# Ledger of designs, part 8: VHH binders against Mitochondrial amidoxime reducing component 2 (Mtarc2)

Target 1, 303 residues: Mitochondrial amidoxime reducing component 2 (Mtarc2), of Mus musculus (Mouse) (q922q1)
Amino acid sequence: GTVAWRRTRPRRRRQLQQVGTVSKVWIYPIKSCKGVSVCETECTDMGLRCGKVRDRFWMVVKEDGHMVTARQEPRLVLVSITLENNYLTLEAPGMEQIVLPIKLPSSNKIHNCRLFGLDIKGRDCGDEVAQWFTNYLKTQAYRLVQFDTSMKGRTTKKLYPSESYLQNYEVAYPDCSPVHLISEASLVDLNTRLKKKVKMEYFRPNIVVSGCEAFEEDTWDELLIGDVEMKRVLSCPRCVLTTVDPDTGIIDRKEPLETLKSYRLCDPSVKSIYQSSPLFGMYFSVEKLGSLRVGDPVYRMVD

## First folded at step 19 (VHH; from gg6 with T106H Y107F)

Design hh2
Fold by OpenDDE, look of step 19:
Structure hh2 (fold): chain B 303 residues (1-303), chain A 121 residues (1-121)
Amino acid sequence: as target 1 above (303 residues)
Amino acid sequence: EVQLVESGGGVVQPGGSLRLSCAASGFTFSDYALYWYRQAAGIERELIARINSGGSTDYVDSVKGRFTISRDNSENTMYLQMNSLRAEDTGLYYCAAGTYDWETGHFFQYWGQGTLVTVSS
């Protein structure tokens, strides 16, 4: 049982202020692969869930357990996933579809994996899907692993050892936090500065919010969406992954990242955290579990 | 190549003192936060002390008042002064250097191989 240390904050009479509306929800079953748009999602302590499928609970790894992302293999973003009751169907250009069970046998091998220098476990999904990814990417041998809820996730203490003020949560294979949120207005603002317009998929958010001003999400500390309560963790530092075209799998390595660097750098006071990475989007943890839907109002909770 | 090499471990009696050193190379030492971890037998590795690039320190409660983490940027070396050692302090001690990768925007740590500290009567 993931002991989510729920700091039961005393229920102070909080006022709700609507700041927007949920316009889109994405789940990314496999890290760095294509997102699945959903109308409704459960929000758990470790991220979004749709049925039996959890956000970023699958990951491609090298044989030595090291994480593989679209930074190294940009064509991963072209792998599409169809959610079924008990299965995932994977498709990619030039490949035959492959069907994977969501539930793996307990006898499958557990690998020691490494993400950005941190260790985490993953259960092997089998040779068939391993070969599928190997054949698709054609660069080296790969494996697919799944996080099991019986495993220990990466904690905030490990993710951010110098940031003791952050709330406690665990994640499987997400980079930093359980929930990633971006507003439509922020994307519009960015696109006013770009020659080639980019779509939201470049940034791979879980929740997209409409009806707010550009970068207003940067000011949100606590949110209520549906029956889910969320708390801000950090801004999302952007990397070269944002330069991967989600439709072609081609990595530009320049835009929109360079443009973001020109006007979205962090305050010098927090440079120790973000360094030279531009900020676009917000990371949230889930304080109260529940469900949310596209169309739900987004409320800021204020004291 | 990035390297972190711990030294100073050994056997000491309860109430004794040790000073651990960690020599770093292959990266800009001054830009990194520094950490000491320890791992006792049968127990998961735990963070016990940290010092950021600005020199601010933090400790777990079990070592507070007894251990002191410090850094010398001119020598690319971090230290852990351990006083009033207890049997429960026995373990493998690891130094680490951490920063956010500008390319990925995520936290990354380099690790040493560890030095053994044994507190026994």
Scores: ipSAE 0.014, ipTM 0.295, lowest interface PAE 8.0, mean pLDDT 91
Fold by ESMFold2, fold request of step 21:
Structure hh2 (fold): chain B 303 residues (1-303), chain A 121 residues (1-121)
Amino acid sequence: as target 1 above (303 residues)
Amino acid sequence: EVQLVESGGGVVQPGGSLRLSCAASGFTFSDYALYWYRQAAGIERELIARINSGGSTDYVDSVKGRFTISRDNSENTMYLQMNSLRAEDTGLYYCAAGTYDWETGHFFQYWGQGTLVTVSS
C-alpha cells in the first residue's frame, strides 16, 4: 500500500503507492554489449554503478570517434563482461578473453567522439582492446573509449532541445537518460502477440519491475525504490536496434518492432516528440541518489 | 519539398501590434512542433515561442503576455500575434517546425526565410 515517507510538508504532501517489486537490475558497461545482472546497485545522477563499473561509461568507436552500436555491428551484443576488482574481463565467440583496467592512465588520449549527433569525450582504453574489437568485428578498425566523470556529458538541453520543461541531467553514453525501466507484464503482453518470443534483454532496461499490469509503467511519474527517487523523462521510442537477438547477434530488422508499431504508437498530442516510433518502457532521471536492490518494493510518489 | 513562408512583417510604432503568419507545406504539419525565432542585428537567433503538436505553448520571459503563438492545422499555418511592441522587438522573425528522428536520436528543424519587423517611431 501507500506510505507517508516524510512527516509533514507545508506546501505539498507526498504519499507512496506500491506498484511493484524490482525483479531484475542490469548494468551495461559497454554500450551495445551484453549486460551484467546485479543484485544491488548504487544509483548516481549519471546512472547505475556497481563498484567502479558504471552503466554505459564505455563505448566502441571508429577511429574517427564516431560511435558504433549494435545497429551497425549486431555482434556487439555477444560481448560479455565479467566485473572484477579494478578490471573488466571481456569475452566473445571465437575470441580469447581480454582484461582491461577500469582506471586508465591519465596520459591516454582523450578523443572527441560523436554520439547520435552530439559531441562527447572519451579516454582511449589502449591498443590491446582496440585490436581485440577490431579482430572480433573484422569490418574496420575500432577503438574502445571510457567516459570520466570529470568530463562533460550530454545534457538534457542538448538531448531534448525542444522539451525545455524537462528536468536537468546529463548522461555519458546512454542514449537518452540515466535509468531505463520496463515491467515484466509489458513483456509478457508483447510476447502474446509475437510468433517468436523475445527476452527482456532485447530492450536493454536497467530495472525490471514485477507485480504490476502491462504498461502500467507508462503512467509512473515519480518513483521511490530503496533510497532512490526518480522522475520520468520520456517514454522509450524503439528503433531497429530492438530487433537484434541478444543470444545470437542476428538483426531481424522487423520483429519485435513491427508488432510494437501495431499497438504502441503515441497519442497525437505528442507526435512532435515520437512520430511513428513505437513506445516500450520508460526513461527516468535520478532526483535522490542512493542504493536499490532486487526485491525492493517500487513506490509511486503521489500528491 | 518542404517550405515554410513567413508573412505579416512590416514597420510599426511602439505599442502597436502585428500578426505574423507561417504557411507550411511538404510535411505532416500536425505532427510537428512549431517555433518562432527572432534575430536582431549582430545577435544570435533566439527562440521566443513554441507550440507542440498537442497545442501546449511556451514563451521566453521577454515576450510572455505580449505575444501569442497559435496554429491552425486545417490550414497548415502558424501565427504569432504580437502586441505592445517595443523597439527591442525589431528584427527578422523566422518560423520553424521540428521533431526527432529516433533512428539517430537527432532533433531537427525546417526553417523559413524570415520576415522583417521594425518597431520605430
Scores: ipSAE 0.591, ipTM 0.823, lowest interface PAE 1.5, mean pLDDT 91
Fold by ESMFold2, look of step 19:
Structure hh2 (fold): chain B 303 residues (1-303), chain A 121 residues (1-121)
Amino acid sequence: as target 1 above (303 residues)
Amino acid sequence: EVQLVESGGGVVQPGGSLRLSCAASGFTFSDYALYWYRQAAGIERELIARINSGGSTDYVDSVKGRFTISRDNSENTMYLQMNSLRAEDTGLYYCAAGTYDWETGHFFQYWGQGTLVTVSS
C-alpha cells in the first residue's frame, strides 16, 4: 500500500458558551480512599495530577491481585491522604500515620491485578503499608499497588467494547474515565428528594461546577476549562458504592441510590449501555492537556 | 434461560441474497444491543454489525452498503439482510446480545450457536 498523509483533525469552528464556574477540584490518589481538594491541577490524558500525585494511581488489592473498593470495605473512605513533596502520608481512625515514597524501587514486585474483570499491572508499595492496610481493615491480608505510565492501562476498547464510536483513552485505576464532573445544582436537586442529605463526596467527582441548572451537565459534550479541552465519554452510572457515607464509612446499601433510580434512569434508546443504573454526573476524556483552577469559567464548545 | 437461535443460513451463489434471523428469549430484548458476528475457517470471530437499544446501527467496512441489521422488539427477533454476497462472506454467523453490568463494570454478551452461510457457485 501507499502511505496516506495523516490529518489528525480538521480545524474546528467553535463558539464558547459559558455554562458555569469550577467550584471544586478533587484528586483521589488511592482508589476508594478520601479525596484531596486542590485549587489548581494539571490535566493529563490519564486524569488529574498535582505534582507527582495522580488521580487513582494507587489501589488496595487482595493478595491474589483482585481490587478492593469501598463497596467491600467501606472504611476505605476514611483513609485520608496528605500530599507531600515526594511522599504520601496516610491517616485513618485508630491508626498511627504512615509515610510512603511516591517513587518506588524498581525492584518492587509488579502484581497482575484484576479490576472489574480487566487485567492491569500494579507495583507493590512495600510490606509496611501492606501491613498498615491489613491492620486497618482486619478482614484479610491486603496490599497497596501503584500504577506507573510505563504500564498498560485499561483502554476505551477494553472498557466499552460495544461503544466503538467513543474516543480513545486509557485509565489506570479509575472505573471508567480520566475525569468525572458533577454540578452543584444536581446535588442540590437530589438533596431536595432525600430524607438524609448527602455530600458531593458520596459521588467522588474530580470537578464540581456551579452556576448552571440541575442536570445541565447531562447535555455537555465538549468543554473548555482553563487550558484544558475535554470530551464527553458517558453519563456516570451509579451503584451501591454511592451509598457509603464519606464521613462515617457506613454503607447504607439503599440511599441515595434508590432515590436516584426513581428519576435518573436513562432514555430507553441507550438502555443497552446503562440498563437500570441511575445516572448522576458525567465522564470526560482529556483532548487538550493543560491546567485548570477553582474559579475558572466552564465553557461549552459549540458549532 | 437465555436463548438466541439463528436461522436462515444456507448455500447461495455469488451476488445472491440471504436473510438471517435471530430469535431471542429469556431477557428483556429491547434493553440489549444486538450483534452479528461471523467466523471464517481459520480466523477469529469478527463483529460485522451492531444495532443498539435505540435502533442506531454500525457496520464494518467490508459489509457496509451490502448488509442491513434490523430488530423487531415486538417479536424479540433480530435480522441480517445480506445482499451482493461474495465468496469471502462464507462462514458461521453468530447473533449476540450484549450490555454492561455496572456493578461489575464489565461488558458481557449472550451468544447463539451460529448458522452457516456458504457462498459458492
Scores: ipSAE 0.635, ipTM 0.842, lowest interface PAE 1.3, mean pLDDT 91
Fold by ESMFold2, fold request of step 21:
Structure hh2 (fold): chain B 303 residues (1-303), chain A 121 residues (1-121)
Amino acid sequence: as target 1 above (303 residues)
Amino acid sequence: EVQLVESGGGVVQPGGSLRLSCAASGFTFSDYALYWYRQAAGIERELIARINSGGSTDYVDSVKGRFTISRDNSENTMYLQMNSLRAEDTGLYYCAAGTYDWETGHFFQYWGQGTLVTVSS
């Protein structure tokens, strides 16, 4: 024990250990569609934001409100997004470009949507873009919906009922958490094991970190980047979506997933979370809001 | 095919002890998190204890310090040791096993049929 003479403090100051540098920042406005590289971003409690554009605040749904991702419709990864003032401009192979206003009329229909077995709302983006996606994908009728901050997101308790110890947060249409992070070194290591090398875009991280060892991010709990503090949620379990080539829209269904399974399976102590899904990259929640940018040092906060 | 079978329920006086067991079959037991839920009359089923695949445990405040969840992966059996029982602990106790299916994105659970615990004088 501690001697009785020392005054109790609310919290001890933490040491900072620089573990790397932010090398890339990505925002993915529409779930499963191509990302937008940015130099600077706001980091909100629901994820990254650049101006009016927010990470995974848009998603493609079927007429009945069930989500559609690149595992069902791999060509979604080829839909590119350009930001212009108050608009998103979408382009895809074989399609005329379409312009989508970011601010939707409040009178647009609000759909009850279904995303990974959970209910979530989305405001209809209108018939024109719905027809655009329907013409592009050709398999059935689709709609585009947008989340807004007045709606209730998917909470930690609903996402992870078994992991009640996790910190509270909400997400719109991201799979699991507000922020996804991978190191460059982890990708380099993976590529030494693959016949056909893959790009970081296969994994869709928000933040890419350089200057650390391969898989060092597996050990990071609390991070400081720019003004932003983040806390570890879970490792990112990878599924067949990881096998969609971001340049061709072709789903392999096997690689790089099978190679990841050969060396990235979880420890038995957490098998109840991850099962046989291989782990690559880390999910974080945002504990202190702020801004971060490419070139910022990444600090691990330690006791 | 999948089965979870609770046993060990009964009538006990306040301050007494019971040990509940949950025998599992039809799935890879060691790969699942395990749970005890309880349902008092007229109330929704509530989670009271959890143990993950690595043995880490968590409890609701009302049972913390009195109940102990444990697992024996070699016997495919989970236990709940219940000490210092109170009348408010009366209810139907359910065993559950759960995990995540990351291909479909669903958390899911298998459930037992329940075993009744009555704490009364």
Scores: ipSAE 0.514, ipTM 0.792, lowest interface PAE 1.9, mean pLDDT 90

Design hh2
Fold by ESMFold2, last read:
Structure hh2 (fold): chain B 303 residues (1-303), chain A 121 residues (1-121)
Amino acid sequence: as target 1 above (303 residues)
Amino acid sequence: EVQLVESGGGVVQPGGSLRLSCAASGFTFSDYALYWYRQAAGIERELIARINSGGSTDYVDSVKGRFTISRDNSENTMYLQMNSLRAEDTGLYYCAAGTYDWETGHFFQYWGQGTLVTVSS
């Protein structure tokens, strides 16, 4: 046989600087619903995966296909998800649990959905779970849809048509990028400024990093964690969703968002991207697939 | 009322120069990225230059080195200096201003009506 030769990369041209340690990993199967803390995860080009469960591959929509998030229906944050074999089990206050298969028949209806200003498709998860969400939220008729690999996601060019310098990637129902990262130090600093302290879950990161200075993640461009290489996309602009208490489902509409606005507004040079939205945490794309786990060192790649 | 008004178009010989202006009103000019697009007869409108809120610029290859985009935030005006003009530069030139709405997550642009540039011998 034929043997493939590989290039060795010298450490002096691409050195690693440890900037912290992974302290928590979260997967959020259903957009706006409660996350699942995991100790280890696969990292795909479309985000985190644990078994067959993928980050933000499910979303609640209105009958007309428009997305519903915790901004409109804050009680979505109370919907808990557990994994059993090839099923999702959903629980919520005042509701009997419901079980749905992760793999849906290809014959299920495909909806034309509208999410974060863009069109995207979703396969209907069936009448039973649609009725379940409708009964839980009570405000109108809702459906649950699932993205699958046969569908076209939202590409970088569609998400950020004005930022031609960004690398290409694709997402299903995440707002902006495959991976969202925040440091513990950034949350600690925010909490020193708040009357009512908030939890990291308000911000819904996939990866939480310990052992760095507050807001140090703002400067990270290329990261290596476990086998995974990631590249910075943009800072995470925050909106009123950040004010939903993940334990009660009550939306404050002011805090912690107003406090963030007092010290986390963007530099004027990038105001055309962020406007008046405060920045907290960073978005990353996945450049090299692999696995990562709680306890992994986080390296910044230095040229 | 948002308005973008182009001016400075005209007829020029190959190798000549023109300076286009785009006067803006009805929005916070300094908070938007600004764009010049060109539309030749029978061709789709193409982006040719952009300048972000911090003054960083990008150009398509066909105009790089010949065209310069700039902005004057104190006068709410964007400019396009076009040098070494070629017959292929003939077309309608549109200015645009764009940003993101993070409540909806949607990129959007305001558009001008266009100014005609004709390069002919």
Scores: ipSAE 0.529, ipTM 0.801, lowest interface PAE 1.9, mean pLDDT 90
Fold by ESMFold2, last read:
Structure hh2 (fold): chain B 303 residues (1-303), chain A 121 residues (1-121)
Amino acid sequence: as target 1 above (303 residues)
Amino acid sequence: EVQLVESGGGVVQPGGSLRLSCAASGFTFSDYALYWYRQAAGIERELIARINSGGSTDYVDSVKGRFTISRDNSENTMYLQMNSLRAEDTGLYYCAAGTYDWETGHFFQYWGQGTLVTVSS
């Protein structure tokens, strides 16, 4: 009877228009903790990777498996990470440093975790680092978990059930997408409106672009950077997490968020996505894998 | 208090038409995406149509071309125009309103209680 066919899609004709230059690349190994600036990175379908270190493949959870972020525990932003051969070295104010292996024993417990209302797995990183975070944060018992690629991530359909038009991807512990991008010009513009100036690190982008106009990234659909092709997911809606000072770990709860709300609210036609959250920066998925580096031209691909 | 109240269900013959309404209160209607779900006996509830705050629509294949979702923001009311009804369209029809909460949760919906549609000779 019935025959099934695999359909081959036509290749798009693309023209390239340079819109800027990569000025900074960041990887954030542990969710909510301090980022690591790198000169070059691989772009995988689940985000940026430098060596064995992958963007947001680690997160701090409560004993019941619910994630904790700098929104609840702002001092997480002060946990700094250095990469040695096969280890991460963590440092934080008032703490002795701790070293953990990137490769965990396969026998370590796998936790059922909860991240922004979605289930996801994580392998326990051991009692020593769990006690370290518990002593640092002091509010309750915490554990550190690690995602690995044998586990199921959070898919586009689960992240955005109402946005069926979005391309398929999955993420480990990033909030929303594999790649987050902001232009330098957008930050400069924001800072002209603030009494207390803020750093790009408040916003935790993976890629920073120079050489464009403020908020020009709002219009970018498909990008080519180095060997990597990326496709727009959504604008980045900002919450109170962006009011955590990355140098002090103090949460303001108002700025820069309230200033952003004064001029960065969405058009009414997309209010069902963003509500009253101000928009700053863009989320992208990775469509063609590869590598990119600081200094690479950023091209928008035009059909 | 949030309320969604469906109306317009009933018994129709195959090939017939019905118009369902969903009256909403207790939230800013224009800021939400709106949905119709259908539940047949013994089957799990199925999303069949949605309309976002800007009026863009999406439908499941089984109703595409036959059903039309629309919204009237001035009356806080959503509609489902159902044409060319088939026996398999029989079921309990629910309206829902949803949005994303970027502070505390992800996606959430408010639900109505349902209105029954029976397609039979």
Scores: ipSAE 0.613, ipTM 0.840, lowest interface PAE 1.4, mean pLDDT 91

